VHH binders against Protein FAM237B (FAM237B). Designs and how they scored, part 16

Target 1, 88 residues: Protein FAM237B (FAM237B), of Homo sapiens (Human) (a0a1b0gvd1)
Amino acid sequence: DFEFQKGVLASISPGITKDIDLQCWKACSLTLIDLKELKIEHNVDAFWNFMLFLQKSQRPGHYNVFLNIAQDFWDMYVDCLLSRSHGM
Key: E = the ipSAE of ESMFold2; O = the ipSAE of OpenDDE; V2 = 0.75 times the mean of E and O plus 0.25 times the DockQ between their complexes.

## First folded at step 14 (VHH; framework vhh_8k46_1)

Design q3 (from j6 with E102T K106T; at its last look DockQ between E and O 0.82; V2 from the best seeds 0.71)
Fold by ESMFold2, look of step 14:
Structure q3 (fold): chain B 88 residues (1-88), chain A 121 residues (1-121)
Amino acid sequence: as target 1 above (88 residues)
Amino acid sequence: AVQLQASGGGFVQPGGSLRLSCAASGFTFDDYWMGWFRQAPGKEREFVSYISYSGGSTYYEDSVKGRFTISRDNSKNTVYLQMNSLRAEDTATYYCAADRMTWSGTYTDYWGQGTQVTVSS
């Protein structure tokens, strides 16, 4: 579902999406490069360019990989964000 | 020339198991994700599973999760699909594929010949 990110955003409060925690965002992005063995540059932009590549790909299976990695990212990021928000 | 040869198909009863193998040659195996796909008569080819370069991550279509396990042996240039708890709807020709899983450079993608899996009483 190319609408996966939009659907997930609808379940998150607008304040969370407008107050992106850069530490959590960077940490989750970089961790997934290593965990998923992605052969890309080890930086946040490279991770999200790869995610957009999977999302826009017409090859069978790429969208399933995109959804899997995106769900792992959002689970990690939301957990990180909630932990830091409760610490405020 | 690139070769992807899938094997290990056959006839099994519902609930049975099969292990598919796909031997690869003619390219640098370790630079590719390997995948399994299937196609039933009159249907489009469907994604079954992917495995990353060294096997560190695996991916499955929802209908096969918990029943199928993908693995690879890079020393033998071979990818496997262990299929357990087979159902009639798993009947299809199964194909292996090599996918660089990158957007940069000249993209090439390889498909093997299929092996038939038939699940019927």
Scores: ipSAE 0.621, ipTM 0.830, lowest interface PAE 1.2, mean pLDDT 83
Fold by OpenDDE, look of step 14:
Structure q3 (fold): chain B 88 residues (1-88), chain A 121 residues (1-121)
Amino acid sequence: as target 1 above (88 residues)
Amino acid sequence: AVQLQASGGGFVQPGGSLRLSCAASGFTFDDYWMGWFRQAPGKEREFVSYISYSGGSTYYEDSVKGRFTISRDNSKNTVYLQMNSLRAEDTATYYCAADRMTWSGTYTDYWGQGTQVTVSS
């Protein structure tokens, strides 16, 4: 569910409260599974469940990883939006 | 038995460099993220760096970005931490760790013995 996923990212990206481009959101989620070498199911729900796991983990370093991936997701998502708006 | 053997610590002056190594055995090395942590006297253990299974993704604590580089050689079951431009505040006992970094029914991580790094003029 996109509302749940937005909630996970909301802590670092207040602008996420806006309408989501589903195509960009899905594409970026799946791409990061590969780029970050995440051993999870290759689907959007698995990615964001993993992100939630990192965010809530009490193990040192997990939150740092969460922040890194979340930032990369946001940057990639914004780039996707811009590319689509320019017909690219 | 699982083993993480860290080495490479020592005494250096500010601005100096050290290279830490951690040799792993007793588990499937490339099924784990590898990481470095450190603990200074009177402080909690803190995250320093992580590296993903094949080394394609790395993560760093803000205070060490641009100075420290994590790498791994899966053929040698070894993870490294190149530490450049060392500062007094980098003084700590450094620990190697293995983390599956997966969501499963059980979560397993391993910790090695520490190696002391002392940065002092």
Scores: ipSAE 0.831, ipTM 0.926, lowest interface PAE 0.5, mean pLDDT 93
ESMFold2 (binder alone), look of step 14: mean pLDDT 79; pTM 0.789
ESMFold2, look of step 15: ipSAE 0.581; ipTM 0.807
ESMFold2 (binder alone), look of step 15: mean pLDDT 79; pTM 0.790
OpenDDE, look of step 15: ipSAE 0.759; ipTM 0.905

Design q4 (from j6 with S104G G105S K106F Y107T T108S; at its last look DockQ between E and O 0.61; V2 from the best seeds 0.71)
Fold by ESMFold2, look of step 14:
Parts: C-alpha cells; structure tokens; sequence
Structure q4 (fold): chain B 88 residues (1-88), chain A 121 residues (1-121)
C-alpha cells in the first residue's frame, strides 16, 4: 500500500508526500534492497515493510539504521526527480 | 551452543586507541548483522555500531562517528571495533551482538560476554 509507504517516510520529511513520482519511488526502493544487502523479497512493499519494522522496533540501533536508510532514500529520490524533470 | 566472545578491552588514557574483537560460533555468522553496544554503570545499554552481513553497510551512534570503525571478517567469524580518540565518556563494558534483521516473530538476540574499556587519566 502506497499510502502506507508514504506514511513511513513522512515522519521524517512531511513535504515529500505531496506529489510522489512513482517511478522514482519504486526505483529507489528496489535499489536500496540491493545496496543495503537487505534479505527481503525484491519488491517495493517488502522494502517499506522492512523500513516500518526498523522504525517501530524496540531494539537499540534499529532506529539509527532506519534514519540512515531513509536519508539515503531521500537523497536518491530527489536526484531521480531532478534527473527526470529537466535533465539540463 | 551460540558463543560470542568479546576481547581487547583495557585501560587507556584519553586520546588513545583500542581494538575490540568478537569471535562467534554456533550459528551461521554470514546470516547476521553484527553490532557493538556498551553499558556504563548506572546507565542503560546503548547502541554503538552495526555492520551488515558482508560489511557493505556500517552504522554508528552520533557520538562515536569518525572515531570508531566497525569491520568484520566472515572467514574468521569475527567482528571488530577500532576505537580511536577515546574519551572518558567511552568508559563502559562493550558487548557484541548478532541480529538477523528480519521482521517476524523470530527474536534471536545473541549477546556476548562484555569486555571492559576504561578511559582515564
């Protein structure tokens, strides 16, 4: 559920959820599964379920991992938006 | 039986360095993230660092970034913590831990015996 996925990230960057580019969103989600060596199914829903797991976990350090992956997602997503919008 | 043996602690002056090691056995080391945690007297155990399965990703508590480096050698089933520029506030018992990083009902928290790090003049 895409609204669920946006909700996970909105806690850190509320403005990101207004006009989501679905292609950039999906591409960045799938790329991070590979880059971060996540042992999950290779699909967007699995990535965001894992992100919610980290966000809500009571284990020390899981929230730190969540914040770092979320920052990387944001950086990649913004770069993707800029690349798709103009290319100039 | 699962074993995590942390070693390499000791006494050091501020600004000094130590390298901790944690040897693991009794589980498939490559299937786990490895972490370092510390607990000072009268405080809650706190996160220090995590490292992903192959070492491709590392994570640090803000107060240790730039000073501590986590690494692992999967051929030796060992995780390391290089601690540089040590401060008095780093004084604690340091523990290594194994974490599958999987959502679900599985909670296999493997914790090692700690090693004492004391930073004092």
Amino acid sequence: as target 1 above (88 residues)
Amino acid sequence: AVQLQASGGGFVQPGGSLRLSCAASGFTFDDYWMGWFRQAPGKEREFVSYISYSGGSTYYEDSVKGRFTISRDNSKNTVYLQMNSLRAEDTATYYCAADRMEWGSFTSDYWGQGTQVTVSS
Scores: ipSAE 0.635, ipTM 0.839, lowest interface PAE 1.2, mean pLDDT 86
Fold by OpenDDE, look of step 14:
Structure q4 (fold): chain B 88 residues (1-88), chain A 121 residues (1-121)
Amino acid sequence: as target 1 above (88 residues)
Amino acid sequence: AVQLQASGGGFVQPGGSLRLSCAASGFTFDDYWMGWFRQAPGKEREFVSYISYSGGSTYYEDSVKGRFTISRDNSKNTVYLQMNSLRAEDTATYYCAADRMEWGSFTSDYWGQGTQVTVSS
């Protein structure tokens, strides 16, 4: 559910309240699974469930990992939007 | 038996550098993220840095960004922490950890013995 996923990212990206480009959102989620070398199921739901896990974890380091991945996701997502709008 | 052998700690003046090493054995090294943690006297153990399986992704505590660099050599089963521009507040016992993800779980399976880093003028 994209509303759930937006909620996970909302803490660092207030602009996420806007409409989501589904194609960019899915593509970026899946790409980061590989780029960040996450040993999870290769699907969008698994990625965001893992992100939620990191965000809520009290273990030292987990929140740092969450913030890093979340920032990279946002940057990648924005780039995807811009590329699509320019016909690239 | 699993072993994480840390080395490289010592005494340095502010602005100095140290390079920590952690040699691993007894488990499949490249199946684990490797991390460094530190604990100062009277404080909780805190995260310093993580590096993913192949080294493609690195993570840092804010206070060490730009000064510390984590790396790994999977052919040597070793993880490193290059510490530059050291500050008094970096004084702590540093610990090496091996963490594994198991389909949504992310926990430290193994901890090494600490190596002391003391930054003082």
Scores: ipSAE 0.840, ipTM 0.932, lowest interface PAE 0.5, mean pLDDT 93
ESMFold2 (binder alone), look of step 14: mean pLDDT 78; pTM 0.773

Design q5 (at its last look DockQ between E and O 0.48; V2 from the best seeds 0.42)
Fold by OpenDDE, look of step 14:
Structure q5 (fold): chain B 88 residues (1-88), chain A 122 residues (1-122)
Amino acid sequence: as target 1 above (88 residues)
Amino acid sequence: AVQLQASGGGFVQPGGSLRLSCAASGFTFDDYWMGWFRQAPGKEREFVSYISYSGGSTYYEDSVKGRFTISRDNSKNTVYLQMNSLRAEDTATYYCAADRMEKSGYKYTDYWGQGTQVTVSS
């Protein structure tokens, strides 16, 4: 559910309301599971469920972790889009 | 029983350094993210830093970036916080924490350690 996933990021990136490149979105989600050492199921839905958990958690610092991962996701996603547009 | 034993706090002058340690027992250390929090008198407990299972990922509160470094030694079940260039506003009780999200679902386990006092004053 990409609409749900976009909703998770909407608070930090209003531009996420634009059309999503599904290939880049999925690839970046899965890559970050490994890069950030998230001990979750290795699928896109699990990643965004985890992100939602961090965003809504009442434990101090979880929101900061959410912001950090979300920023890395966005940077990686934009790079993916640019690479594809240039044929790289 | 789960234990998180913090140490290394003390009194320092501004610009000084301290190294906090947190020794863990009673759980599988490398299955948990480890972190540090702090709480000043009359203020809410706030995030300082987190480190992932193997140390491949670290996170810092903006006010401590470039001054504090979190690390861990899984062979010793210990997480560290190197605090350099300390400021008066770093004065607080520092708490060690452990967090785990299980692969099987949404089960999240977390633990708090006991606090260690850090006082930065001229």
Scores: ipSAE 0.312, ipTM 0.674, lowest interface PAE 1.6, mean pLDDT 90
Fold by ESMFold2, look of step 14:
Structure q5 (fold): chain B 88 residues (1-88), chain A 122 residues (1-122)
Amino acid sequence: as target 1 above (88 residues)
Amino acid sequence: AVQLQASGGGFVQPGGSLRLSCAASGFTFDDYWMGWFRQAPGKEREFVSYISYSGGSTYYEDSVKGRFTISRDNSKNTVYLQMNSLRAEDTATYYCAADRMEKSGYKYTDYWGQGTQVTVSS
C-alpha cells in the first residue's frame, strides 16, 4: 500500500504526502536497495517493508539506520524531481 | 559456538586515539551487519556505529561522527572501530554485535560479544 509508504517517510518530510512522483519514488526505492546492499527482494514494497521494520524496531541502532536511509531517499527523490522539471 | 571478542581498549588522555578490534567466529560473518555499542555504568547501552555486509554503508551516532570510523575485513572476520579525538564522555565498555538484517529474531540473528573497556582521563 502506497499510503503506508508515504506514512513511513512523512515523519521526516510532512509535505511529501501530496503530489508524489511515482516514477521517482520507484526509482529511488530500487536504487537504495542496490546502494545499501540490502538483502531483500528487489521491489518497492520490500524496500518500504524494510524501512518500516527499522522504524518500529526496538533493537539499538535500527532507528538511526532508518533515519539515515530516509534522508538519502529524500535527497535522491528531490534530485529526481528536479531532473524531471528540466526534462531529464 | 559463536564468539565475538572485542579488544584494543585501554586508558587514554583526552584528544587521544584507540583502535578497537572484534574477531568473530562460529557464524557466516559476511551475512551480518556489524556494530559497535557502548555502555557506561548506570546508563543504557547505546548505539555507536553500524557497517553493512561488505562495508559499503556506515552509520554513526551523532556525537561520534567525524571522530570514529568503523571498518571491516571479511577475509579476517574482523570489525574495527578507529576512535580519534577521544573525550571523557566516550568512557564506556565497548561491545561489538552482529545483526542479520533480513531476519531480526532475537537469539538467532543477534550476537553480542564481550566488551573492552575504554577510559578517557588525564
Scores: ipSAE 0.480, ipTM 0.760, lowest interface PAE 1.9, mean pLDDT 84
ESMFold2 (binder alone), look of step 14: mean pLDDT 78; pTM 0.780

Design q6 (from j6 with T58K; at its last look DockQ between E and O 0.74; V2 from the best seeds 0.73)
Fold by ESMFold2, look of step 14:
Structure q6 (fold): chain B 88 residues (1-88), chain A 121 residues (1-121)
Amino acid sequence: as target 1 above (88 residues)
Amino acid sequence: AVQLQASGGGFVQPGGSLRLSCAASGFTFDDYWMGWFRQAPGKEREFVSYISYSGGSKYYEDSVKGRFTISRDNSKNTVYLQMNSLRAEDTATYYCAADRMEWSGKYTDYWGQGTQVTVSS
């Protein structure tokens, strides 16, 4: 669920929940599965379930990994939005 | 039996360097993220660094960024921590750990015995 996915990042960046581009959201989610070599199913829901797992894990260090991947996602997502807006 | 054996600790002056090693056996090393953690007396254990399965991604606690470097050699089942510009606050027992990084499976993680690092003038 897309609202679930937005909720995972809202705790870090409260503004992320507005005017979401679904194409950019999907593309960035799937790309990060590959870039980070995650051993999960290759779909958007699996990526965000993994992100929630990291965010809520009690193992030290998982939150640090969550924050870093979330920042990478945000950077990629913003670039995706800008490239679509600037070129049109 | 699973074993994680950390070594390479010792006494060093501030500004010095140490290289920690952690040799693993009893599991498929390539299927695990490897991490370093540390604990000073009277304090909670804290995260230091993680490295992904192949070494493609590396993560660091903010206080060690730029000073510590994690690496792994999957042919030797070993993870390393190069520690440079050491400070008194880095004094702790350092532990290595193996982490499957899986959401939907049984949570199977392994911890090693620590190696002591003491930074003092």
Scores: ipSAE 0.681, ipTM 0.863, lowest interface PAE 1.0, mean pLDDT 87
Fold by OpenDDE, look of step 14:
Structure q6 (fold): chain B 88 residues (1-88), chain A 121 residues (1-121)
Amino acid sequence: as target 1 above (88 residues)
Amino acid sequence: AVQLQASGGGFVQPGGSLRLSCAASGFTFDDYWMGWFRQAPGKEREFVSYISYSGGSKYYEDSVKGRFTISRDNSKNTVYLQMNSLRAEDTATYYCAADRMEWSGKYTDYWGQGTQVTVSS
């Protein structure tokens, strides 16, 4: 559910209201599971469920982790869009 | 039994440096994220830094970015916090924590005893 996933990221990036490139979105989500060493199911839904968990957690540090991963996701996603636009 | 033993705290002047260490035992060290937290008198315990299982990802509270560096040595079951450019506001009791940070339906964390850091002229 991309609408749900966009809602999670919208808290830090209002620009996410634009149309999503599904290939870039999926690729970046899965890549971050590995890069951030997240022990979750290796699928897009699991990633964003975990992101939601971090976002709403009351445990100190979880929101900081959420913000960091969310920012990296956005940067990676934008780079993916740009690369595809240039035929890379 | 799970143990997290922190050390390296002390008294320093503003601008000084300290290196905290936390030795872990009683659990599989590389199955956990490791973190540092701190609590000043009259304040809530706050997040300072996290490091992932293999050290590939690091996280910091904004006020310590660029000054503090977290690292770990899984062969020694130890996590470190290098604290540079210390400020009076960094004065607190620092705590080491272990956190699996996994989506398993069960959340488990461990806390160690604190080590005091005092930054004063």
Scores: ipSAE 0.816, ipTM 0.919, lowest interface PAE 0.5, mean pLDDT 93
ESMFold2 (binder alone), look of step 14: mean pLDDT 79; pTM 0.791
ESMFold2, look of step 15: ipSAE 0.661; ipTM 0.852
ESMFold2 (binder alone), look of step 15: mean pLDDT 79; pTM 0.790
OpenDDE, look of step 15: ipSAE 0.790; ipTM 0.912

## First folded at step 15 (VHH; framework vhh_8k46_1)

Design r1 (from q3 with T58K; at its last look DockQ between E and O 0.81; V2 from the best seeds 0.71)
Fold by ESMFold2, look of step 15:
Structure r1 (fold): chain B 88 residues (1-88), chain A 121 residues (1-121)
Amino acid sequence: as target 1 above (88 residues)
Amino acid sequence: AVQLQASGGGFVQPGGSLRLSCAASGFTFDDYWMGWFRQAPGKEREFVSYISYSGGSKYYEDSVKGRFTISRDNSKNTVYLQMNSLRAEDTATYYCAADRMTWSGTYTDYWGQGTQVTVSS
């Protein structure tokens, strides 16, 4: 659920409420499953459920991993937006 | 039985270096993220570093970023922590841990015996 997914990132970057490019959102989510070698289903909802799991986990170090992956997602997403804007 | 044995601790002066090793047995090493954690006397255990299954991604607590490097050798079932530019605040017992890193909410993690790192000034 896209609104759920935005909610996960909004907790660390409140300015993410702007219009979202769904193609970049999907591409970056799926790419991170591969880059981080996550053992989850290869779909966008699975990625963000994993992110919520890390965010809410009481296990040592999970929140730090969450913050790092969230930053990587944001960086990739912004690059994707810029690349698509240049393609116009 | 699962066993994680951390070693390589010792006494070092500020600015010095140490390399910690953690040998693992009793589980499928490649199926786990490996991590380093530390605990100073009277304090709670804190996260230091994680490394993914094959070493494709690495994570560090902000205070050690740029000074510590985690690595693993899956052929030897061993995870390492190279610690450079050591400071007094790094004095702690260091632990290695295995975390399956699954979403399911059911998982088993394993913790090793610690190795003492003392940075004396």
Scores: ipSAE 0.545, ipTM 0.789, lowest interface PAE 1.6, mean pLDDT 86
Fold by OpenDDE, look of step 15:
Structure r1 (fold): chain B 88 residues (1-88), chain A 121 residues (1-121)
Amino acid sequence: as target 1 above (88 residues)
Amino acid sequence: AVQLQASGGGFVQPGGSLRLSCAASGFTFDDYWMGWFRQAPGKEREFVSYISYSGGSKYYEDSVKGRFTISRDNSKNTVYLQMNSLRAEDTATYYCAADRMTWSGTYTDYWGQGTQVTVSS
């Protein structure tokens, strides 16, 4: 559910108003599972469920981790869009 | 029994440096993210830094970014916090914590004893 996933990210990136590039969105989600060493299922839904968990957690530091990963996702996603638009 | 023993705290002047260490035992160290937290008098305990299982991913509270560096040595079951350019507002008791960072209905982590850091001229 991409609308759900966009909702999770919308709190820090108001720019996510356009249609999602599915390929970039999936690729970035999966890449971050590895880069951030997340012990979750290696799929897009698991990533965003984990992100929601961090976002809503009352444990100190979890929200900071959420913000960090969310920012990295957005940066990576934008770069992916730009690369594809230039034929790269 | 789980133990997290922090050390390296002390008294320093503003601009000074300290290196905190936290030695862990009683659990599988590399199955946990390790973190540092701090609590100043009259304030709530706050997040300082996290490091992932193998150290590939690091996180910092905004006020310490660029000044503090978290690291870990899994062969020694130890996590470190290098604190540079210390400020008076960094004065606090610093705590080491272990966190699995797993999504579940229940959350379990481990906390160590605090080490005092005092930054004053």
Scores: ipSAE 0.820, ipTM 0.921, lowest interface PAE 0.5, mean pLDDT 93
ESMFold2 (binder alone), look of step 15: mean pLDDT 79; pTM 0.789

Design r2 (from q6 with A98K T108D; at its last look DockQ between E and O 0.74; V2 from the best seeds 0.00; counts 0 for: unsure alone 64.9 < 65)
Fold by OpenDDE, look of step 15:
Structure r2 (fold): chain B 88 residues (1-88), chain A 121 residues (1-121)
Amino acid sequence: as target 1 above (88 residues)
Amino acid sequence: AVQLQASGGGFVQPGGSLRLSCAASGFTFDDYWMGWFRQAPGKEREFVSYISYSGGSKYYEDSVKGRFTISRDNSKNTVYLQMNSLRAEDTATYYCAKDRMEWSGKYDDYWGQGTQVTVSS
């Protein structure tokens, strides 16, 4: 559910446009599972479910982790968009 | 039984450095993220840093970014916190914690023995 995923990220990036590059979105989600050493299923839905878990968690520090991963996702996603737009 | 024993605290002047260690036992160390927390007198315990299973991913609260570095040695079941450029507001009892970071809503809230860090001129 792409709209759900956007909703999770909207808390830190309200400017997320309706027009999302699905290829970049999926690639970045999967990449971050590995980079962040997340013990989850290797799929996009699992990543964003985990992100929601962190976001809603009452455990101290979990929200900080959420923010960090979300920021990295956004940076990576933007870079992906730029690279694709320039034919790289 | 789970054991998390923090050490390395002490008294330092502002700008000084300390290296905290946390010796862990009683659980499979590399199955957990490890974290550091701190509690100052009259304040709530706050998050300081987390490190992922193999140390590939690290997280910090904003106030310690660029000054503190978390690391771990899974062969020694130990997590570290290098604290540089210490400030008076870093004064607190520092605690080590484990967290599986599992997608289940479940997390460990066990806190080991703390080590006191006092930064004062």
Scores: ipSAE 0.810, ipTM 0.917, lowest interface PAE 0.5, mean pLDDT 92
Fold by ESMFold2, look of step 15:
Structure r2 (fold): chain B 88 residues (1-88), chain A 121 residues (1-121)
Amino acid sequence: as target 1 above (88 residues)
Amino acid sequence: AVQLQASGGGFVQPGGSLRLSCAASGFTFDDYWMGWFRQAPGKEREFVSYISYSGGSKYYEDSVKGRFTISRDNSKNTVYLQMNSLRAEDTATYYCAKDRMEWSGKYDDYWGQGTQVTVSS
């Protein structure tokens, strides 16, 4: 669910829940499954379940992977917002 | 049985380079992320680098970014760590590990044999 998804990312950016563009959110989530070659179901919930797994894992290195994918998500999301604000 | 054998360590001066290799057997190599970890005496084991199944995604601890490069050759069941611009703080035993990257409720903590890297004048 969307609130769960925002909660995962809010751990590193508490203000992320304000005025979310759902189209960009979905598109970026699904695109990252492909770009990172994740072996998970191709849906938004699966992506954020994987992100929670990384975030809460006690295995060294998982949190580093979480932070890097979260940063990539944010960068893509911002680009998506900018593209939509230009009327394209 | 799972086997992970790291090699290529040695003594090197600050600023030098080494290339570590890790030969793997006893599991389907392509189904796992591979990682490098290191441990100095009296310290906890720390993450160094991860590489995804195909090598399409690579991750590094901040202190090694730009100096270390992870790679893998799935045809040889081998993961590598190219270490450049080595510093005294990189001195440790280096281990490779496999990781399925799945929520399974338990993780296997098999490290195999490590290789010693010593950076000193």
Scores: ipSAE 0.663, ipTM 0.857, lowest interface PAE 1.0, mean pLDDT 86
ESMFold2 (binder alone), look of step 15: mean pLDDT 77; pTM 0.775

Design r3 (from q6 with T108D; at its last look DockQ between E and O 0.75; V2 from the best seeds 0.65)
Fold by ESMFold2, look of step 15:
Structure r3 (fold): chain B 88 residues (1-88), chain A 121 residues (1-121)
Amino acid sequence: as target 1 above (88 residues)
Amino acid sequence: AVQLQASGGGFVQPGGSLRLSCAASGFTFDDYWMGWFRQAPGKEREFVSYISYSGGSKYYEDSVKGRFTISRDNSKNTVYLQMNSLRAEDTATYYCAADRMEWSGKYDDYWGQGTQVTVSS
């Protein structure tokens, strides 16, 4: 669920637990599936299960990919918030 | 049989350039992310770079960002690593790898034979 999703990202962004915009969260999650060419179902739960997979993986390089995608998610999420606060 | 053969290594002075290639066979190349990894004597193998299925996204270890460029040619089943501004710290055996990048846990990685890169004065 949504608490699970927040938990995956909290390990690198400790302040994420407050006042989340669900529309931006959903839109950014789905957009990253396409932008990163992930071979997963096109839904929010699938994205965050994939992120957990990368985070917990023992395979070399997966954690580095996790960190990069997580940073991209945050950057897009912040942009989404700014757009909604100014009616863009 | 699955084959991943890295080549293009050699000796180079600091500041020089090399281009590594990794030719793949025995699997559907387009279904895999391709990666480069390196291991220096006495150190653990470390991640260098990944590239997604069609090359839509690329990832780099921090110390190589801006100096190394990963690319792939799916028509030739080959992944490349262009290495510029080489430093002594880049001296290592470089390996290519194929990774399905799927969370089911049922797919194995494929690893190539390494190619030696030596950066010395």
Scores: ipSAE 0.544, ipTM 0.798, lowest interface PAE 1.6, mean pLDDT 86
Fold by OpenDDE, look of step 15:
Structure r3 (fold): chain B 88 residues (1-88), chain A 121 residues (1-121)
Amino acid sequence: as target 1 above (88 residues)
Amino acid sequence: AVQLQASGGGFVQPGGSLRLSCAASGFTFDDYWMGWFRQAPGKEREFVSYISYSGGSKYYEDSVKGRFTISRDNSKNTVYLQMNSLRAEDTATYYCAADRMEWSGKYDDYWGQGTQVTVSS
């Protein structure tokens, strides 16, 4: 559910209201599961459910982790878009 | 029994450095993210830094970014916090914590005893 996933990220990136490149979105989500060493299922839905968990968690530090991962996702996603636009 | 033993705290002048260590036992160390927290007098305990299982990912509270560095040695079951350019507002009791960071809705952690850091001229 892209609308759900966009909703999770919308709190830190208003630019997410634009059309999403599905390929870049999925690739970045999956990549970050590994890069961030997340103990979740290796699929896009699991990633964003985990992101929501961090975002809403009352545990100190979880929101900081959320922000960090969200920023990295956005940076990676933008880079993916640019690369595809230039045929790279 | 789970134990997290922190050390390395002390008294330093502003601009000084300290290195905290936390030795862990009683659990599978590399199955947990390790974190540092701190509590100043009259304030709530706050997040300082997290490090992932193998150290591949690190997270910091904004006020310590660029000054503090978290690291871990899984062969020694130890997590470290290098604190540079210390400020008076860094004065607090620092606590080590272990967390598996699982999507479970469970928020219990292992906590160690605190080590005091005092930054004052």
Scores: ipSAE 0.697, ipTM 0.877, lowest interface PAE 0.8, mean pLDDT 93
ESMFold2 (binder alone), look of step 15: mean pLDDT 78; pTM 0.780

